# VHH binders against 5'-3' exonuclease (pol), part 44

Target 1, 302 residues: 5'-3' exonuclease (pol), of Buchnera aphidicola subsp. Baizongia pistaciae (q89ad1)
Amino acid sequence: MIIYKKNVNYLLIDGTSYLYRAYYAFLKFKNNFNKPCGAIYGMLNMLRSMLLKYPYSNIVVIFDSPQKTFRNELFIPYKKNRPKMPNDLKEQILPIHHIIKHIGIPIISIPHVEADDIIGTLATKLYKKKYFILISTNDKDLAQLVNIHIHVLIGTSNIVLDESKVKKKYGIIPKLIPDLLGLMGDNSDNIPGVPTVGKKTALILLKTFGSLENIYNNIEKIPKCLIKKAKTIYNNLHTYKKLAFLSQKLATIKTDINVNITTKKIKMLPPCTTEISNFFLHYKFYNWNKLLKQGLWLKNCK
Short names: E, the ipSAE of ESMFold2; O, the ipSAE of OpenDDE; V2, 0.75 times the mean of E and O plus 0.25 times the DockQ between their complexes.

## First folded at step 19 (VHH; framework vhh_6fv0_2)

Design t7 (from k1 with T50V S56D; at its last look DockQ between E and O 0.75; V2 from the best seeds 0.00; counts 0 for: pae E 2.9 > 2)
Fold by OpenDDE, look of step 19:
Structure t7 (fold): chain B 302 residues (1-302), chain A 124 residues (1-124)
Amino acid sequence: as target 1 above (302 residues)
Amino acid sequence: QVQLQESGGGLVQPGGSLRLSCAASGFTFDDYEMSWVRQAPEKGLEWVSVISYSGDTIYYKDSVKGRFTVSRDNAKNTLYLQMNSLKPEDAAQYYCARGWYFYDSSGTWEFDLRGQGTQVTVSS
């Protein structure tokens, strides 16, 4: 499905994903005061690109909060394998929030709620209102949200995932991605899955039975192609049933977060050019300041 | 156990000064950005100032720029707000809050922790 730029009503940006991407892309980027500003620069560069590419879209940036979430309560090891945010990145968050605000882009950050769940919830709400939503993120797990009105732009690529592309990439439909991750796990998030059940086995099972639930409803019926490992697969599925469902739950993006997020509340505002200019000067982004003064830096046709 | 406690509020005349303090306990203070917010009668909660973890970055509401100064002492787990040249419109219940979370375009702020507040009254 070809997505026309004019047809994207809302662009939901995974700010946390952008943040890390920007940070690592511009690690050596410092101003004349030796202040780390690479993440700031990178974030702005990416946002500017999005504004230019989607001039008629409502853009909102969603960030993680530093607090624990329900997933931490459900599974203590959840994301424990991830390093703490570097201090030099951490210090750039406030400026990033500040400048985004003055650009006029709504920011959503909710304590104890992951950005993914906010994105999922917002996308679902907007979908129900018959809007077309594009999610921009580097996290492939958000592909589970893909449907006829919700697509996912992955990374810096111009590749937009629709349902067909998700099927091609993952080998299953979007809604079964959590089931897949429930079986095979997700090392990135330290989701365990079922021991010895890899992607291939998980896909075969899901294709055969249609869901994690149905796999367990038919746990004694192992496909012929898995017959050599049938006993092991059976034993592990049986033994780690709770873990499989827990893993599925952890991998499932929530779409029903109890937050009062409305279209009215995420309306873009006119940019504050004075504040933006001051910001650019402060961080010695002179080229951008020049463009800003020329009216060439920000483009928003709404 | 995790809490913020504001102090330093009081009654001052226009043009007067107050210094608010916020004592943090129960958490690692320097792991959080800190904010001052205020609420006047019949008005909503409004953001006043925010300070980064180390104090290197500070932002103010436009109406308080040049008059208010936020600072923090991480060794003492304390946040400060020096308020000079106070105006009647500055009268409000002042709260310290942990973090800085923007919720919506209407200016609604969300915080996972906020103190009980300290009253600032400005009257001749």
Scores: ipSAE 0.731, ipTM 0.887, lowest interface PAE 0.7, mean pLDDT 91
Fold by ESMFold2, look of step 19:
Structure t7 (fold): chain B 302 residues (1-302), chain A 124 residues (1-124)
Amino acid sequence: as target 1 above (302 residues)
Amino acid sequence: QVQLQESGGGLVQPGGSLRLSCAASGFTFDDYEMSWVRQAPEKGLEWVSVISYSGDTIYYKDSVKGRFTVSRDNAKNTLYLQMNSLKPEDAAQYYCARGWYFYDSSGTWEFDLRGQGTQVTVSS
């Protein structure tokens, strides 16, 4: 019997997406002082699940930084639709960093750099060293990083997406996801795309011409390849060419951030059981403290 | 202009007390976790304490727990470190630091902004 989970060398966790999911799942969860601690609980619950599911993987958690990035310089409305982080979530971040550190999981956050670009850079470097990487995130845009040894989990799915599954799910190969978003945009990140071009149209164009660049090199052929609304789509593609390529650039994850992050620096450490226990007792996570003392909270590989 | 300016260092006898201040300017101070770090001569940077943006959550290095108290006044954009029962091993250049860059597996915290520091000397 072959145990395929042994093949994942590195598990890269999009910590910011985990943080928000935990917060909204446990909005009513409060500590002794009637202050919210549901993000702490939910984050730990999700991390424990991943520790148990991938006991042989070196886990790294990556967080966004609060500073503006190059994307905000390129396009001021980028992520403008995102509400400001709630204050009661923001207060829970420091305890979350504290406990993740004591569990022995390295945390990466780089000023002025989005977590996606850190993940993209690290996954690419590890792939080049022949490691097998799993990325866990809520951000569907990370699927653009998938190749033969980089796979993704999106949201709460148990289904690991390889190249074939990305193409089946999104209708396009991973490397063309930025081109797809360049055409259709991304409302969650306030990436505009081309007006009136939706997913169906964008997929037809990309399947026909192969890339955003080739679509524009062959723009005069578009009325012939679309049955309906070809005139409107042609006009909008022509009018909004700069916006399409700006949108593609905004959606493209960087894989070449100049940072000195070595495999030695991202190696997990042994957990500090005393500090974890003190943390659990402070937040009245008594069942988890019992499991920790029994060796069942961090069992197998920690 | 983004700045952190530490003050309040000096010479103290073992068992004595000092209060350090850090004035922040050029950024939204209450959006950031703030840290105190220190560096003894010919040694690397050592994390001392961290305080959440509101001041409600605080963590200390074990060797200073019960002796040091970090606080912040967001209305004045100022971070404080009250150091009591000072020991010779506490002698160092103390820095105010904003945020953190990453925690690597060697246990080192890195920060995106640090002041120029203030010297604390404890006579042995």
Scores: ipSAE 0.437, ipTM 0.783, lowest interface PAE 2.9, mean pLDDT 85
ESMFold2 (binder alone), look of step 19: mean pLDDT 77; pTM 0.771

Design t8 (from k1 with F111M L113V; at its last read DockQ between E and O 0.71; V2 from the best seeds 0.00; counts 0 for: pae E 3.5 > 2)
Fold by ESMFold2, look of step 19:
Structure t8 (fold): chain B 302 residues (1-302), chain A 124 residues (1-124)
Amino acid sequence: as target 1 above (302 residues)
Amino acid sequence: QVQLQESGGGLVQPGGSLRLSCAASGFTFDDYEMSWVRQAPEKGLEWVSTISYSGSTIYYKDSVKGRFTVSRDNAKNTLYLQMNSLKPEDAAQYYCARGWYFYDSSGTWEMDVRGQGTQVTVSS
């Protein structure tokens, strides 16, 4: 049974997030030539699941590029603690792009632009055209983009996050996620935040004052606001104000990247079944090739 | 300063062969997929082939499969295109290109960086 989501017009897939998830799920998977193909298999498995689940949605896959971005210019340590992409994962990228193209799914990757900012910009443009957008990603920071018609599926959960579910899950409304990270930082992206301010304290401050800007406009009231270790927090907020706002800026997803992406350019094409079959045979995906030949791999459900 | 410098073009008769080279500088060559693209006079840019960073995977446009071979030498920062059994329709300015920007449903795509090109002329 495939669940149709007719009201989702566009499904934006964080391809880099999917790539890493697929790679680590299938580390020992190899083809007939003893070449690593686990990321290829896992990526296709996740994409097939989305194609079957959202048969009426126009699917777009967005990838990061290897070039530095404006965030690296603002803060040199940004994402420097991230490990380099493993070589055997790097080897699988071209085949993944190849098969996604032949399935008929458009790919976007822009030099010097993070996938998050492409997704944020595209989702915002489509939202302004009154479309409903679902973003599928492993990056919880993309939850900041959620509004009435932009929703997010994070990680392996099947639960689509709207505004209320983001607030329930993360403790704040979507638009304040950059403010939260401005205070607490983000170790995975090497975003510093304010020392000694963790998630609990940051949430209390944001719930009390409404925004990072309002916290600083009312900084004199913090010792009186019933926060554990209020003197230490007050001193660190004062000392690290510039770092808090830098961290907020680093965590804020751009929605206005100047790129030439129109709805015409992101429309899916019919699959090239012959090329998909050749690909499946090359990588030993024989069960999938059988399903493809029977018309059951890419079928639309009613 | 990122640079791609193509060479090896020339005049050949139909059925002949040419070997194109592309010298890369100003970036870490072995971190990138590389492509060959071509442009005939008064026509748009046409994708020919793409090779993975290690050279382990190569894809070709259907019309050149079996006739063209792409290779790379990462120690020399050089991309190659061996062109055999050349046809008049292969005549074009050939460019090496780094990366992809966009695959869209209209069949357009955009390059990260391309060279100045080298001319391949096939006598009619």
Scores: ipSAE 0.490, ipTM 0.808, lowest interface PAE 2.4, mean pLDDT 85
Fold by OpenDDE, last read:
Structure t8 (fold): chain B 302 residues (1-302), chain A 124 residues (1-124)
Amino acid sequence: as target 1 above (302 residues)
Amino acid sequence: QVQLQESGGGLVQPGGSLRLSCAASGFTFDDYEMSWVRQAPEKGLEWVSTISYSGSTIYYKDSVKGRFTVSRDNAKNTLYLQMNSLKPEDAAQYYCARGWYFYDSSGTWEMDVRGQGTQVTVSS
């Protein structure tokens, strides 16, 4: 297995992202257990992969809370287009938390705070302490956090996004991703953006003027390449100025959440092999139990 | 307003039984896992049990396994803890808590919301 960097101090895992990925990936997973367990299996498989790939990193898993957040208060339609969590997935959450705990990985979930904002805040705090942070997620929005000390790993793949790769993939530097989303919107989160302003137009404007704020400071100066649609762009930018900035705010990951997260609280603990074995047997993960007994399931872990 | 109200505590002899109840209000009860925690005098807060949304999955502290039974009635927005074969070391203030448990390296337990608690005393 390819190890990205031996000097990754912290691996922050977007647990919510992992959860949904695991659920859909193993929807048809059957092991003769009467209860749904596909998400459990998938989560463990992904986490094991990370433990093996990054044996010297401190791993932390962060989850969403079910409560409403400040974004729901700011914009009622925020994420309303997303379906509710299926009941069979919902029932797998407690076992997942249980097994992660016994593996020795710290879990963070904060009421009324989205996982992204926890990750942003924690990454920033660790960055200030001169640690190198890798964020594992399938959510593209977290790319806005990327800098020289914070990189994003695409899920459990070997693809790591640094600042250069973010620029190449998204066409803009990490810090301007919220500005981009403020203009073009984000359908996945039901963020509206400015009507008729798509990704291409937004990128041109941001490259020309440098920020959302500066675009509006120069709203009468439309680039020549957009001259054919200049009037429409101007009118929409003008009419929906408040919406643009609201969208930007919704798309901006918070890095200053007032929470007491210390390095001590997120320190990994030694795994409890007895509890892990019991868990595997309960869910009839016999192959993993065999590996565990042989000392191979957690091999290469620190 | 989110509220949890515990009841059912009291004085019991060793080997006796108590049934605790927790009435929940101000939130969608079946959207949350529920937990029982306790704190004895001069001791820290300790986890006792957690039950899943539907009650299909339950975990217990090792010292209470086989003696305590957690259950929930989502239609009544109520959490229960049946405590049998009570021991002196079970004496504590018992709290109902919303959500699952969090354990950090310092041994501190974190919770979402908890009630005011109900006192359980075990004495001959």
Scores: ipSAE 0.748, ipTM 0.884, lowest interface PAE 0.7, mean pLDDT 91
ESMFold2 (binder alone), look of step 19: mean pLDDT 77; pTM 0.774
OpenDDE, look of step 19: ipSAE 0.006; ipTM 0.247
ESMFold2, fold request of step 21: ipSAE 0.450, 0.346, 0.294; ipTM 0.781, 0.742, 0.699
ESMFold2 (binder alone), fold request of step 21: mean pLDDT 78, 77, 77; pTM 0.781, 0.778, 0.774
OpenDDE, fold request of step 21: ipSAE 0.722, 0.702, 0.730; ipTM 0.875, 0.865, 0.873
ESMFold2, last read: ipSAE 0.371, 0.329, 0.248; ipTM 0.756, 0.731, 0.679
ESMFold2 (binder alone), last read: mean pLDDT 77, 77, 77; pTM 0.779, 0.777, 0.781
OpenDDE, last read: ipSAE 0.742, 0.689; ipTM 0.882, 0.865

## First folded at step 20 (VHH; framework vhh_6fv0_2)

Design u1 (from t8 with T50V S56D; at its last look DockQ between E and O 0.51; V2 from the best seeds 0.00; counts 0 for: pae E 3.1 > 2)
Fold by OpenDDE, look of step 20:
Structure u1 (fold): chain B 302 residues (1-302), chain A 124 residues (1-124)
Amino acid sequence: as target 1 above (302 residues)
Amino acid sequence: QVQLQESGGGLVQPGGSLRLSCAASGFTFDDYEMSWVRQAPEKGLEWVSVISYSGDTIYYKDSVKGRFTVSRDNAKNTLYLQMNSLKPEDAAQYYCARGWYFYDSSGTWEMDVRGQGTQVTVSS
């Protein structure tokens, strides 16, 4: 489903997702000083694309903080399988923040809070105010936030997930995605789930019983609804009940983070063309500087 | 326990120089960007400078550009601020801060942690 660009009130960008995408897309991109700057370039390229595609939308970029979060406290192995951020990427974060700021895009990063939870919270707040929100991310788990007013754009693509598409993709409605992940786990985040319960089994159970909670409320009926390995699944569900709910909790994006984010605070500001130009020249983005001077680089000037 | 301890403040005449230091402990120093912020009497907290993890990238407030120099020694877990050509308007309590977190587009910053500060006074 194509969403009209003018109908998107807020575009929430998963900056961390963008950052990694940019970094890997432009690994060989170095400046004249042989310094890696591919993440900077890539990030700006993607942001520019969004600015051009959604000129009437309020854009906000949200980043992770380096600090541990409540999930780390709840489950020590959480995301432990992920490599540490490379130093050459880490060094590009400050410049990225700097240039985004001067472009006039608000940036949100909160200590000990994951970007996903900030996005969830902000989207929910904006939703309550009857705004239409588009979340741009490569993390498909954010699809759990999808409703009539919140859609998810897959990266910088034109693929937008609405409720129908989420259901088609996951086989379940958005609100049950955490339940699904609670059962089957999420290897990406090192969420364990229930042993031997895969996606197919999880979907059958959720479709049959409606929720993780209801699955457990009706756990004795499970052998009747599963064709294969019913006894094993039953036993594992029973044994790992706590783990299932923990996994669900870990996979659940928070929408109630206590942060004072108002619409005024996330308003885009006019770009500082002088600083942007200096930045482009510093990194030898000459083509962009030319476009900037011609007034063709930024089209979202309000 | 994360700790930041500033030192090096004092009284100087206009045009004078000071070198501030910040000793960091309780965390991996080189995993964090570091900032200097200051608060003058009856004014709000303002950002002065930020330095990247390795020191490769540095930014300054416009009013201190060319006069202040931020640096870090990761081996010593120490952040520095060389302040030259000090002006009366530079007088403030100076704080070392672990990273900067953007909170809104208006320039409001959320600080992770900061020290107790060191007083800089500029007077003839």
Scores: ipSAE 0.780, ipTM 0.903, lowest interface PAE 0.6, mean pLDDT 91
Fold by ESMFold2, look of step 20:
Structure u1 (fold): chain B 302 residues (1-302), chain A 124 residues (1-124)
Amino acid sequence: as target 1 above (302 residues)
Amino acid sequence: QVQLQESGGGLVQPGGSLRLSCAASGFTFDDYEMSWVRQAPEKGLEWVSVISYSGDTIYYKDSVKGRFTVSRDNAKNTLYLQMNSLKPEDAAQYYCARGWYFYDSSGTWEMDVRGQGTQVTVSS
């Protein structure tokens, strides 16, 4: 099913991915005091764009927390290769949270819980209430959440991924993305997968057997004509079976996190125009302040 | 072991002053934004202030602006709250916490470690 802009009830924004995108897009952007403010500017620019594009949607921003999660306990190297947040980005976080609050957009962050799992849980709860959800993120793995009423917008693209577009892009249906990553791994999250099993082989196996579990239930029946070097792949599937299922578990987004977030807590509030204006003046965003005073910065988002 | 230890509370007259301290150990203190929160009897936790990693950015709840000053000493792993012109409404158990709690706390707010707090009582 296709979601039109007027039909999106909730827009869930991966705030951490937006932070990094804004920061690296505007590295040289400075205010009149020669202090870096590019992440602040870029984050506001992207959020404003979403407010204008989705004026009838309830927007929520979700951030990662710095605390360790269950995945770090389950597999110590998980995300170990991720660089530390730059100090000048760290100093922009509080101002960003401050302005998002005064715009009236709710922010969710839960200690020891990844933003992906918060998004997955919220999207699933809202889907069960018959709402239409759009998720905006840079993380392609969130495509696993896509179904008839949950769609994903990746990066700055205006192309919304439904089930058919996920299958076209990834070669597999959304719900099998964790199985795909269980086989091929994910270098960005340091998820190991099965050695020698790449995307092409993993797709053949999943299309043939339907799931990671079914692949292993039928491991002796892997046709030699379907995959090259079947002997090596057979041996590695056997040797690394536990690693494949661990990798699948690490790649699976939780949709059942025990959270006390009610729909009231994720409801947008009216903007505080005075505080937004003071913020824009402080950071020398004079053109935006002019638009704000004219009612043009937040139009359709009241 | 992650530890936060609050101190400096007590009984004070209206208009008086107190200085709260929070000693941190068991984690890298300057990797975290730090907050002061408080809880009055039969009420939920209320955010009071937050301070950035370096101490350069600070926000306060409106009702305490101009009366309270938060600071941190990263060399001593210590967070401070100077409270002046205290009012009966400020009476509460005060806690320091890791993170950005200057928004409404979510119903899923779970803290692995938080100190015992320190009681502030305004005698009226």
Scores: ipSAE 0.407, ipTM 0.756, lowest interface PAE 3.1, mean pLDDT 84
ESMFold2 (binder alone), look of step 20: mean pLDDT 78; pTM 0.781

Design u2 (from t8 with T108E E110T; at its last look DockQ between E and O 0.44; V2 from the best seeds 0.00; counts 0 for: pae E 3.5 > 2)
Fold by OpenDDE, look of step 20:
Structure u2 (fold): chain B 302 residues (1-302), chain A 124 residues (1-124)
Amino acid sequence: as target 1 above (302 residues)
Amino acid sequence: QVQLQESGGGLVQPGGSLRLSCAASGFTFDDYEMSWVRQAPEKGLEWVSTISYSGSTIYYKDSVKGRFTVSRDNAKNTLYLQMNSLKPEDAAQYYCARGWYFYDSSGEWTMDVRGQGTQVTVSS
């Protein structure tokens, strides 16, 4: 069900997520010079889609920086299981930034800060100003940010997660997602969690006790609330208490990064159609160039 | 420690040429895009050019297109800026910068890392 909320004030796009999604979706997409440009095309395609779907929303694209973050310092193995960015993708980043800029979409990237934390912080700030925020990402972890004013659009789907949908999908309320990940871990980010504690067990514990902290405050009651492997789980929880909280911390999106991004700074600018056209011609996006000339490619009403 | 050191600046007449160099150290050079920026007296920081990791993609400020050429030698960890047909309005402190523009803690655009700069003066 496509929930068209006409009242999306801000659309925060996880640019890094988009980048990888685009790259893998168009791996075979090459220009006339046999140069990979699938990420560029895919990124633009997705952005165009967002512009068309949310013509009155302020769109912001947030990217990761290549530098290490506090999470790397806290836990060395953090995201070490992820492959390095391919060179052919790396080469497409500059063009992507270039074209996004000329489209008029503000880009935010902060050294040593993950995009998620920027998104969390920005969303929180905007929330406090009573704006409605939609976050577009493939990262399920961002669901922890969901509340009455912050929803998450997952992937290329038209599914918007509100609090109810988060509960339905993940079995837990948004604010407890870090607790859940603290217990069960997150393989994608190489967050360890507590050994032998899986999603099911973690959910039972969280539903029973309400939080990771309360689980540990009531750790002696664990054997009574679990049917399977209760003793093992109890022992592991006890043994790996520090790891559980570390994992929770790693999985917790920061909402208080020391950045002062004003609404003025994240305002969309008028597009530079000449530069966009040149870009399309350079990459032989002729269909898009035709649409651009007809005024049909960009549909932002701001 | 990440370091960028610019060199090659000087005094030239209008129409003259200079070649700036930037020596990078303390990081994997070929993992970063590199940029040149400049600041004239009583003016803000101005973007001049950016070059991709391998040098396959380059962008220039409009006012320097056709006159300036950015390049890099990853084996030498060095960034270059060939400046031809220099104009008085090109006079500025030129900085080598790592990466693209970022928002800083104040919400302003800034460079990830930049050097101390090299002075370019254009005068008859």
Scores: ipSAE 0.740, ipTM 0.884, lowest interface PAE 0.7, mean pLDDT 91
Fold by ESMFold2, look of step 20:
Structure u2 (fold): chain B 302 residues (1-302), chain A 124 residues (1-124)
Amino acid sequence: as target 1 above (302 residues)
Amino acid sequence: QVQLQESGGGLVQPGGSLRLSCAASGFTFDDYEMSWVRQAPEKGLEWVSTISYSGSTIYYKDSVKGRFTVSRDNAKNTLYLQMNSLKPEDAAQYYCARGWYFYDSSGEWTMDVRGQGTQVTVSS
């Protein structure tokens, strides 16, 4: 079985992860008049790259909303350690949304719903319709969504992760990534996991027993496992069972959000070149405006 | 509880002016882009304008550029829309909304509308 770029039907872009990557990659970027516009430039540069690389794919950008989600209600410390968005990045959000609209790329953002859950739900619905989906994100946790028709591109890598590559890279099959995080936690999202259980121990337990549920169904067999400090691990798993399953729930991407997102609603529109040109002139992206007028900026756009 | 309360609507003659207000509560107002949207009878919501959280960037629907001015006062948690040179096609129920708009392939906009709106009527 060979999957070609022309066979990717939908490209789902984690817009929030792109936004932060663009911002920090171009932190000191200035236009011709020394005004900060790095997130705008970086976002457009990455989106243009994806348009050129995937000319037959329908591209959709998904953003987080600032509102609280069900995870904040389940576990108050969830993402508590995350810094607030820098003010100069906040200033660039509206222009970014505006230009993406005029390029003709649909944007999805739903109040009280994390982008990961929108991506998970949309990818799953499209997969059930027999489409092939590529997800582009910086969030390694989206690798849990990988199956035969859903693949992921993580960070700046050009390597598309299928099921076998996720297992090779992460040490576990995609569907068990939430179980892995249920045990080891995730410090960046303030997901607790089980104390003293790190990645190495969690992988050994999951490879031995197959799932978080099976680990607990066979908890009495843990002292016999080939792991270091097996007795201590047994005690902590027993003591913190509720925390393990809470952590798994927090780490599990929802694929069943009740939203009215149809293929018609996520279809790309033709670009509005006049508005794109005005935007490029406003931000002094003069070289890009020349490429746009020559038909070389939107090459392979629909 | 998130609340958005619109006011300032009324009846005006063509060419007249109105100033709409939107009082916000229950959330951190200056963390949000804010929008004005409107709905004429038996029509869907129509985007009018969006203003960035600081007020530094503003976009208007083409048909209202030069006639409408959006502003915000983050200290008072209030969004404003100054409408000048009003036309009959501007008659609608006006709502404020939090955030940027959802853009789909059909060209439909979906916004976080919470209030009852305020009616703007422009007589012939």
Scores: ipSAE 0.354, ipTM 0.734, lowest interface PAE 3.5, mean pLDDT 84
ESMFold2 (binder alone), look of step 20: mean pLDDT 77; pTM 0.774

